VHH binders against Bark storage protein B (BSP). Designs and how they scored, part 4

Target 1, 288 residues: Bark storage protein B (BSP), of Populus deltoides (Eastern poplar) (Eastern cottonwood) (q09117)
Amino acid sequence: AHLRLGLVFTSDNNERALQDSGLYSPDSEDSSVDIAGRRFHSGTLNGSSIVYVKTGSHSVNMATTLQILLARFSIHGVIYFGNAGSLDKKTMVPGDVSVPQAVAFTGVCNWKKFRSEKGKLVFGDFNYPENGENLLGTVEYEKIKMFSPSEAPKEVFWLPITKSWYNAATEALKDMKLRKCYSDECLPGEPKVVFGSKSSTSDFYVRNKAYGDFLNDNFDAKTADTTSASVALTSLSNEKLFVVFQGVSNVAGETSSNSRVSYLASYNAFLAATKFINSIPTPRLACE

## First folded at step 4 (VHH)

Design k01 (from a15c with W102Y; framework vhh_7aqx_2)
Fold by ESMFold2-Fast, scan of step 4:
Structure k01 (fold): chain B 288 residues (1-288), chain A 125 residues (1-125)
Amino acid sequence: as target 1 above (288 residues)
Amino acid sequence: QVQLQESGGGLVQAGGSLRLSCTTSGRTFSDYAFSWFRQAPGEEREFVGAISSWGGSTDYADSVKGRFTISRDNAKNTFYLQMNSLKTEDTAVYYCAANPRYGFTSINPQEYDYWGQGTQVTVSS
């Protein structure tokens, strides 16, 4: 039997890009299965056998859905596409697609005691985070303990994308032209695929410019999202191949929002994921 | 570099049919989406029809729906515009165009990187 590729994403906007493409063809008979309130779709994406699922946003929704996918289906590897914010507009702007080489949780922290009496946070009082560099300096970013079948548990901060799939993605997507227009409106620049960045995942949206700058300056993170490190940890824990495609929908700290640009970002991430999926062979299960 | 060359243009009577061909001489023909645009003198370039790189999904301008059909032959590195029930308003220079953006049809000329030189279609009353 063929091993299938798992295609995961979080939002209705991501699913709309897949549906609008017209590239998905459901299997005849039993093309979907509902498990724990989630709908898993079995079919082909431009001829490649996949299972896709919309997970919902944030780390727990992604991790639980992906673990169900990996436990209930014969999955060769995991392809994630979704949206992210840029932390460095010199590197990436809305419409671009980021293919990171590593992702990390930046929302798992030990918040150390403030060194003075004037740094306390009172329930219902949210003024203190605005007041100081020192509050960020008291946040201790923690490594995650990673479990896997073949290794003793280990502490890890950066979660590497599968080297072979990262390399395959760089080859498959080199010089790729991305969607520039939605209806009659076009982006001012040519969107591009950016390889080799690092990405930050937290369960809060990074819309504060000072914090975005902090992540770029101190972690060399170029994008922020709410799910990519959860994809990485779950995939690595199951010893599954995986790769991440992030469509840039905004710049952290910018006040303007644009639903058309968000759709283009989702669509471009989907295009990149699909071109990658169609470029890799899907091995059959061993016959011994 | 991708080169596009149109053929099949000419003079035709209203109500008649004409088939335009566009031949490519570059690599990656199967990865590209293709379209036809037309331009009458003094007017902007107008979308006519497009065909995707995947599965051959098609899109047409409302003015030509049901009359024109776009198709592709990857083995011949050629794509076509079959024009039926021609009207005098269809008189224009027809351009073929290639969209290197993987896997979708576009009506926006800004998303087409490669263009043919154009072929004249004249529909007489």
Scores: ipSAE 0.453, ipTM 0.755, lowest interface PAE 2.7, mean pLDDT 86

Design k02 (from a15c with W102F; framework vhh_7aqx_2)
Fold by ESMFold2-Fast, scan of step 4:
Structure k02 (fold): chain B 288 residues (1-288), chain A 125 residues (1-125)
Amino acid sequence: as target 1 above (288 residues)
Amino acid sequence: QVQLQESGGGLVQAGGSLRLSCTTSGRTFSDYAFSWFRQAPGEEREFVGAISSWGGSTDYADSVKGRFTISRDNAKNTFYLQMNSLKTEDTAVYYCAANPRFGFTSINPQEYDYWGQGTQVTVSS
């Protein structure tokens, strides 16, 4: 018997990258099962046995879907691929793939009073002041409590990627060349895999330059997404190996990615995840 | 790294067949996607066909679909372009190219880091 690898992603673009690759082969025509409105597919990815599922975006959809995957299937470890925004264009730009070493929730906060007075908020597109007034200074970022079967609950901010899998990914993907062009349109530079960064997860999109700069400057976060810390927390809580591959689709504070750039980012993340999956030994079921 | 060497070019009559070969050196042949491009006098370099490292999936330009077949032999570090039903407009210098980017095919020359020196194919009426 053998364990399978769990392959998770959030969006239709991510699923289309997998399908367009031609690398996935279902075990049979009836090798999918629906649970709670989510479809889990059993098959092989370029010869490696996997179960894949599209989770939907944001932290709750990812955590819920991943827990179903881990509870209902025999999964050795979790590979996530998806899209993220760059918080530092000197480090990475659209088309690149980030392999973070740690991820954190940056949307779990205690909003404290400014002195003894109630501040006035103006509701609008972003509901925060600019030009010399920064309400982020009144937000207290919280650690989260992590539960697991083998240890007492602990408070944690940074959620580390599994060291052995992070190291294996670094070795497998060193000098990897990524896709530069989609159809007849090409990225301006050569895309690359960037290792060792930290990533920020929240349930809002980081499209404001000031906030992106804040995350980079104060947390040393290089990418932002809505899901990676949920992958980390759920995997760690279940004591499962995991690794994250983020295709960079935009830069915070700059023009949002178009559909081609978003698809290219998804495809490059998928290629990185697949090369990693094919580099690790076939997992075996430990039995007594 | 990889070096590419074309062979099999020459003169052929319209309606005839010709097989081009591209032999590669290096340890990474099985990881690479390979393609053929051609350039006629006064024209830009155009895509002809490509083969991936992933089960050998193939792509062809519309002008050659049904006439040309690309294949690879990983044991021999060689890939081929079988050209059937040749037409005078197929006359060009044919280049083989290798894409090191995880074995995917591309119609864009910019995706290919390694190129052969080219081989002339002349189709006479």
Scores: ipSAE 0.315, ipTM 0.689, lowest interface PAE 3.8, mean pLDDT 86

Design k08 (from a15c with W102L F104Y; framework vhh_7aqx_2)
Fold by ESMFold2-Fast, scan of step 4:
Structure k08 (fold): chain B 288 residues (1-288), chain A 125 residues (1-125)
Amino acid sequence: as target 1 above (288 residues)
Amino acid sequence: QVQLQESGGGLVQAGGSLRLSCTTSGRTFSDYAFSWFRQAPGEEREFVGAISSWGGSTDYADSVKGRFTISRDNAKNTFYLQMNSLKTEDTAVYYCAANPRLGYTSINPQEYDYWGQGTQVTVSS
């Protein structure tokens, strides 16, 4: 018997990257388990034993699916790959892969009465009506309560990636070559892996430049997505090793949306996750 | 309490067809995920096919894919294994299994809480 690594992602686009790679081999043609409408696939990824599942986007879909994975399978640790938007063009651009050191929920807040002296929202112009400032009130970001078996519940804002796995990822990926071109469309520069960033998770997409700038300026967040903090909270609550790989598919607030570049970002995140997985020996249980 | 009973087993010639039925007693049928397993003499139970309570998705073992079909009839509290193009190596005791706890399908026999008594299928050359 042996433990498996759990590989989680949210979208059809992420699954296509895995399938197109040709690196996944199912244990048998029908080695899948359906639980609560979710399909869990057991197999190998470039020789390493995994269970993978497509979770759906946003916090609840990720948390629910990941908890099922951890409760029903013998999982050594959790690897997430997916897409994210860049909040800082100086540090990363589409095609790059972010390996954050910490993630936080930035969608959990108290919405208070407007106060002109502090807490003014900086979300820019409204689309309807198409002028004006966001004067709807003040927002106070909240810590969330984290539960785990070995310590008392505590309130946390930043959720750290497992130190040992973060360090292993930095070592495994330091010389990594990412894909620059796909389907005859090429990135303008050489894509790279960026380590040590902080990432923002909310159940809304950050498509507004003013809000993206706010997250970068006030939280030092370099990427935004809808799932990474949910991966972190669920993994930490279960005291499971985990790591996150984010393919940068766009820059928050920019109008250029390119499906080929988004797919390439998914593919690069998948490549990074695979290289990490292949660098980690899976513990073998003693024979029965 | 849930009870499962297989029927439809018997002797069939290679290349023939046979339909196994599994009827449930006691609890409501619609919440269950169901599977068929088989066991040849001296061997472990192996997965044959499954159907979920949610979405009605089906899964099959490689050895039977394209030849066997699993289906359910909620009105009759019965699920079926339609076996076509039978081979001598399909000879085994066939067991139906149910998991009402989570309504999921699994290839692992230890994940099923309720089992039928088994029905013999013998395929002659």
Scores: ipSAE 0.000, ipTM 0.099, lowest interface PAE 21.7, mean pLDDT 81

Design k12 (from a15c with W102F G103D; framework vhh_7aqx_2)
Fold by ESMFold2-Fast, scan of step 4:
Structure k12 (fold): chain B 288 residues (1-288), chain A 125 residues (1-125)
Amino acid sequence: as target 1 above (288 residues)
Amino acid sequence: QVQLQESGGGLVQAGGSLRLSCTTSGRTFSDYAFSWFRQAPGEEREFVGAISSWGGSTDYADSVKGRFTISRDNAKNTFYLQMNSLKTEDTAVYYCAANPRFDFTSINPQEYDYWGQGTQVTVSS
């Protein structure tokens, strides 16, 4: 058996970027396997042996699909590329690619009782944003328990990207120029790769500016998505190398980007992932 | 740091063929996407064809599809435009261009950081 790199992403735009690149070559006409409704593709990406799968969005779809990948295939390490929202437009804007150093679940929390009141949250209150109550001060973000074969279970909030692969990505992408235009529509500035950020994962989209600002100000989180912490937890639990590339498709609290900007973000994340894959040392020549 | 040099232009009769070459120097050839543009007198530069970084996927302008083929030879740090069934309207200065952004096919000249000086192609009736 030869080891492969696992390439995971969530959306049709991410898959379109991979296919539009022309860099993927399937091993054969029948090189795909369907497992639990997910299609796993075996082939090469610019000469590197990979298995890729489109997982669907949100933490459970990513975690379950990635666990199937790791259990059913001989995977050396996991590369994720996808889309994220910026939480700090001074740091990242649409078209940029974030390479975070750590990711956390920010959707796992206790909503605590009001201090002086007999009150509770009123579900379905459509006037909630107007009442002026700040409930963020009553929310406690939870650590999660991480299991792995070689260590005792531990409580973790920040899930670190594999240091060796994070460092390799930083070196490989330091001089990288990204795609600026698509179909005569161009980004206002030159897109760039941003390293060393922290990223927030929840099963809800962060499109509210106040909450986005809260995550940036209190956690130093620069991006938000629905999947990256699931990639991290699943990879760490299986003791697999992993790295995350996030194409910025919008800014929390601003109008949503159009479909071309979203595709461009997906494509730039794919370009970053591909350059990383092509830069890592593999024993492929020694195995021939 | 990257320099591009075209060769292979000249005078050819309608229905004939020419192969243009673009030789590069500087950073790693395989990291670049390459494109050909052309400019007729008094006209804007128009896209002709492109070949992506590493993967070699190709795109062509509608006016040249089926007649022109772009290819690359990483061992020679050179990429080519094979022009067949030439028409008088193909007469132009042909420019090669390089995009340091990976695997990018664009019709927009502003996405290309490096350009050759151009080579004249004249197609006579």
Scores: ipSAE 0.000, ipTM 0.196, lowest interface PAE 14.7, mean pLDDT 82

Design p02 (from b11 with S106D H107L; framework vhh_7d4b_2)
Fold by ESMFold2-Fast, scan of step 4:
Structure p02 (fold): chain B 288 residues (1-288), chain A 122 residues (1-122)
Amino acid sequence: as target 1 above (288 residues)
Amino acid sequence: QVQLVESGGGVVQPGRSLRLSCAASGFTFSTYAMGWYRQAPGKQRELVASISGSGGETNYADSVKGRFTISRDNSKNTMYLQMNSLKPEDTAVYYCAKDYLEYSWDLGMDVWGQGTQVTVSS
């Protein structure tokens, strides 16, 4: 008997990359199960046994779907692939794939009272220089309490990727060639895999340059997405191996992506995830 | 050092069979999709059949569906095209090709073989 690898992603573009690859083979006509409105697919990816599911965007959809996956299926570990924005264009640009070493929630905050009572509550873009100083007050980032079967609850900010799987990914994806062109549109440079970065997760999209710069400067975060820390927290809480592959689809606040660049980012993240999956020995159930 | 070498072409009568082989070297054979293309005189090169790296997925041109079978032996780094019920319109130079990207499928060709001639005539 064998344990399967869980393959999770959020969007239609991610699913289209998997489908367009031609590498997925369903186990049979009965190879899917619908649970809580989500469809779980059992099959093989280039010969490796997997269960895959499209989770929907943002932290709650990911956590809920992943917990169902881990509770209802025999999963050895979790592989996530998806899209992210770059917070540092000197480190990575659209088309690149980030393999982070740690991820954190940067959207869980205490919003403190402005120090001066003469301050104004202004909703909108902090980045408008003609609007003057943003008087909304102070935002303080919070740690998350993590529960697990084997340890007392603890408060964590950085959620580490499984060391053995992170190391396996760095070895498997060394010098990996990624897709540069989609039809007639090509990336300006050769896309590459970037290892060892930190990633930020929030339930809002980081489209503001000042905030992106803040995350890079203060947290050393190189990418931002809406799901990776949710993958990490849920996996760690269940004491499951996991790894994250992020295709860079834009640069926060500086470069907007187009649909073809977003697809290339999804496809390159899928390629990286597939090479990693193919490099892992077939998981086996222990004998009784 | 990537190399593809075709063999098995020849002259046959209509209704007969041929088996083409493509021997590959210089890359991780099992992780690349491969395909057979053909080019007849005065025609554009066309995809005949393709196969995923694992061998689990295959694709065929409508003109050869049901007559041709593509397969691969990853332990021997070799891809095959079994051609049954050959017709005069199958006459062409047949080329072996490797997808340019690992874990990709029909996205583009990076390496082409030299080709092998197949002639179907009475």
Scores: ipSAE 0.006, ipTM 0.356, lowest interface PAE 10.8, mean pLDDT 84

Design p03 (from b11 with S54W H107Y; framework vhh_7d4b_2)
Fold by ESMFold2-Fast, scan of step 4:
Structure p03 (fold): chain B 288 residues (1-288), chain A 122 residues (1-122)
Amino acid sequence: as target 1 above (288 residues)
Amino acid sequence: QVQLVESGGGVVQPGRSLRLSCAASGFTFSTYAMGWYRQAPGKQRELVASISGWGGETNYADSVKGRFTISRDNSKNTMYLQMNSLKPEDTAVYYCAKDYLEYSWSYGMDVWGQGTQVTVSS
């Protein structure tokens, strides 16, 4: 069997970055396979053997597609690139690429009974009508159970990126220059790669500044997306190496992302993923 | 440390051919797009041809299409420009250049060679 790297992303915009680069070469005209309505492409990315697939957004589409990839192809490890929102504009701004060290689901929670004093978030601290009771209750964040072949099931909140691949990415991408302009429109500063942050995944978009600030202040999360923790959980459950590259397309709680900035974010995340892929040793399938 | 060195320029009669070479050092050659630019006296510097880092994509100025061919040998860290059917209008200093952005193509150039003179005249 031929051992490949799995390259996964969610959106048409991410796929456009890959296509616009000209770096991908299919193995042949017949090198794609359709499984459960998803198209898996076998080829090379700047000479490195990969299988890539567009998964669709949100946690279930990512997890389902990635499990098909890992079950049906000989994959050494998983590289994800995509877009994320910044939760801290002092740490990273649109155009930057985040390489997190850990990701967590922040959308798995108990919404506690009214008058509960437990939990991580209380809604409606201003009462309405004036002098009325706060009727919204409290949210309590939950760990999830992780299954794997080699160990007993365990409860986890933070899902760590593979240490060896996180370290390799830090070395490969140090001082990396990123794309600043799309046509005649340019980012205000020089985009950069930011290492070592934590990322929040939920099946809803973090558009609310107060909630974004809460995630930063209480979890030390610097980015939010809808997929990275699904990449992590599925990869860890299959005992596969993985790494995540997030292009920052907006700041949570500010105006919606600009389409040009979203493209630059996708492109920069793709550049980071490609440089990482090109930096690691060629995978080989060992005899047993 | 990062350096580009051109060679192969000279004086040649109209209708003849020249091959320019650009030797690169100090960076990972195969991951950067490269280009040839030229500047004639009293004119602005213009792009002649560019090539992606992997060599699969090329772009040419309209004035040289069908006459010039850009290529690269990543194993030798060298880029080439084959110039056929040379015209007096091709007289210029030719510069090789490296794109500033790794794994990108034709974004912008940050490293330039010293230039090599090409003169097309009797």
Scores: ipSAE 0.013, ipTM 0.480, lowest interface PAE 7.9, mean pLDDT 85

Design p04 (from b11 with L101I H107M; framework vhh_7d4b_2)
Fold by ESMFold2-Fast, scan of step 4:
Structure p04 (fold): chain B 288 residues (1-288), chain A 122 residues (1-122)
Amino acid sequence: as target 1 above (288 residues)
Amino acid sequence: QVQLVESGGGVVQPGRSLRLSCAASGFTFSTYAMGWYRQAPGKQRELVASISGSGGETNYADSVKGRFTISRDNSKNTMYLQMNSLKPEDTAVYYCAKDYIEYSWSMGMDVWGQGTQVTVSS
């Protein structure tokens, strides 16, 4: 009897990376349970006890699934791995793994009033005004209220990754070799782990360059995804340790993700998550 | 230094069994996939069996399925190949090998043992 680590991800590609690694062993034939249409798997990942679950994409699927995980299982902390788009080619390119220091919801907004001179703005053709006038002329980014057992509710924008786990990840992964090729298709450069970035979460994909540039320039966000801030909010609200590993599968505003590059991104994020998991001490229940 | 040392080879008659061992040192054994390869005279080196870092997953060449069993003891930093129902066609030098990438089953091997001879003859 010891606490387990919760391993969460959103997609079939993420699960395929876990399965293709050959590192997961189920505890028994009956070691999975279905809750609210989601399947939770209990087993070991390279000897570390975990529960893993595929959550589905977007913020609500992640938050709902993670809350079920934390309420129904004895979880020491949460490790997320998944895919993200790069918002800055100078820092991250497809195949790289981002380990962010903070994440934020950038899809929670007030649309207050249509401004006449900005009302016909087309994404991709706009120069950003100082202090963040939005591309739609009236959108205002909103903080969210965070609840937790030990603190009064507070309005937050940036959700910090657990400092001890972020630091442990930085140390464990600093010289890590990542996968460059899938079958006969290879990344143009050597993939690398990038630390200390900020990440943007919304329920839409950031596919246009103008908005991606806006997020980079005004929020210093280097990656965008649909889930990381939900992992952060749910974990922080439950006072659970957590860390995020993002495999970069595309660049915002550039050609769509190739399926092989998307798989490599998933696989590299999985490798980073696994090396981190293997580096942390085995958690113990107080009664042991 | 990273090292792999094979043992357990020898000369046996058809239908008999041998167990090969591969002792590993100089790296975190449990985090790397391992494999057994063999090379017969005049043939290319071929994969016989592979095993994930945890030992939870294994893979076998079609020619040895049901006869050979790969296993590992991560507490002893040792990988094994149990070879049952040996055939003359199994005669080869057997090599153990370590995957290049930690926490991966990529089968890109970067470290090889010296090899151990297995001869199956009447």
Scores: ipSAE 0.013, ipTM 0.527, lowest interface PAE 7.9, mean pLDDT 85

Design p05 (from b11 with Y103W W105Y; framework vhh_7d4b_2)
Fold by ESMFold2-Fast, scan of step 4:
Structure p05 (fold): chain B 288 residues (1-288), chain A 122 residues (1-122)
Amino acid sequence: as target 1 above (288 residues)
Amino acid sequence: QVQLVESGGGVVQPGRSLRLSCAASGFTFSTYAMGWYRQAPGKQRELVASISGSGGETNYADSVKGRFTISRDNSKNTMYLQMNSLKPEDTAVYYCAKDYLEWSYSHGMDVWGQGTQVTVSS
């Protein structure tokens, strides 16, 4: 037996990028396993043994699917690729790939009590100064309790990417060429890999510019998604190596990404993940 | 240096078959998608067939689908085009090409062979 790499992603666009690459070869015609409605595929990605699974979007789907993967398969480490929004268009634009150094949940908070005079908001009330106090101004962002086999539970906010795999990714991808065009639509500039940023995860899409600016200004977060911190927390809790590749599909506060740009972002994240997988030593069981 | 060398062209009667080969050197063959293009006199170059680096994905022009088969042998660094039921309209110079992106199937080509002539005549 040998250890496999776990390759996880959330959406049909991410799976289409993998399929369009032609780099995946199943171990056999019946090498997939269905568990809890999720299909796990065993095969090779350009010769590297993997199990891949489409998890569905948002934190719970990712965490649940990844825990099944880690409990049912012999996984050396976890590679995530997917889409994210940029919170700083001066550093990252659509088509770029972010390789964050740390990720955090920014959707877990306590909303403090109103002044007694304000009471309950009526359906249709706006949460802004012209119609009451800004409730967001009283938000306390919470740390997450992390459990692991080797240590007592601890409270953490920033979840660090595995240092050795983050370093390996920076080396493997430093000269990487990314895809600029899909059919007849091309990105305006050369897409690039951006290293060392921090990423924000919540179960809502950050499409509002003011909130995106808030995350950048207060957390130094450069990308936002709905899954990366779930990958981090689940991997760290299981003491598994992991790394995250985010294809930038939009900028918070700007017009929604078009489908071709979203596909390019997915494809570029997949390319980065594949280059990384190809660059690391073949995973083996520790006992030989 | 990156090189692509085509072979297998020639003159053939309608309804016959030809097998083109493209020998590649100077790059990691298995990590790049490849394609066959053709150009007839006075026409633009067009895609005939393409294949992903692993061989798991293929694409064909409507005009050749069901008649031509693209394949590759990564152990030999060679790509093939099996051309069956050839028609006069298939007369062209056939070019082997490499995708510009490693680990991709982008259909943007950066390296081209010198070409091999295929003539289908009665």
Scores: ipSAE 0.000, ipTM 0.227, lowest interface PAE 13.6, mean pLDDT 84

Design p06 (from b11 with Y100W H107L; framework vhh_7d4b_2)
Fold by ESMFold2-Fast, scan of step 4:
Structure p06 (fold): chain B 288 residues (1-288), chain A 122 residues (1-122)
Amino acid sequence: as target 1 above (288 residues)
Amino acid sequence: QVQLVESGGGVVQPGRSLRLSCAASGFTFSTYAMGWYRQAPGKQRELVASISGSGGETNYADSVKGRFTISRDNSKNTMYLQMNSLKPEDTAVYYCAKDWLEYSWSLGMDVWGQGTQVTVSS
């Protein structure tokens, strides 16, 4: 017996990239297991043993699905691939793949009384004066309590990607060529893998340019998504190795990219995840 | 060592009845919710009926309400599906399944039987 790598993603587009690649081979006709309405697939990805599952979007769907995966399967570590918005066009553009070094929840807040106090971080004047009063008041960002088997609960904001896996990813992907074209649609530039950025997770989409700029300016966050910090918290709470690959599908605050550009972003994230997976040896169980 | 073994499948004419049994071993049967699922050729697997660990609560798919009855005998570690007024549309492989979470009814199934074929021919 050997440990498998867990491959998680949220959407039909992410699953389509996996299936269209032709790199996944199920162990057998009956190698899928349904748990809580989620289908877990056991097989190989370009020769590496994995279990993959489509989790659904947003923090709760990801956390719930990932906890089931880790509780029910012998998983060495977790690889996430998915889509994200860029918060800084100078750092990355649609089609690029971000490999963040840390992720944080930026959607968990104390929403303070309008005009009554400013808290640690103030947000609420982006709509004044030309656009009228901003009635959001003061938003104070919260740390998350993290539980784990080996440590007392602690409050954390930045959730670090596993250092050894982050380093392995930088080595495996350093000169990786990504896909520029899908059919007759091509990205305007050469897509690239970007390492070492920070990522913002919230259960709302960052479609507002002022807020995206706020995240970049104040948190040094370069990407925004709805799931990566949930992957990090759940993995860290279970003391499991993990890494995140984000395909950039749009720029926060700009018109959403077309379906083909979003698919290329998903596909490039999948290619990066696959190259990483194939670079990692899966430990054999001690009972061999 | 956790096992589920189905029996009772077969070929029947429309309007007839059939009773499926699922024998369970290797776990504390009375503390886990159980369910019957089916999969017809070319279709996704669907939940037919489920039952709480105590047997006090049951749930049915709309397509089988009034025709199928799920039950369990915790003293015998066995779950049943009584199928009445069978239709050609009921033709499928039927699987029994165990919920993963003890003392809960989450419908997240972690152990499956091999399946038993039910064919309703007209």
Scores: ipSAE 0.000, ipTM 0.077, lowest interface PAE 25.3, mean pLDDT 84

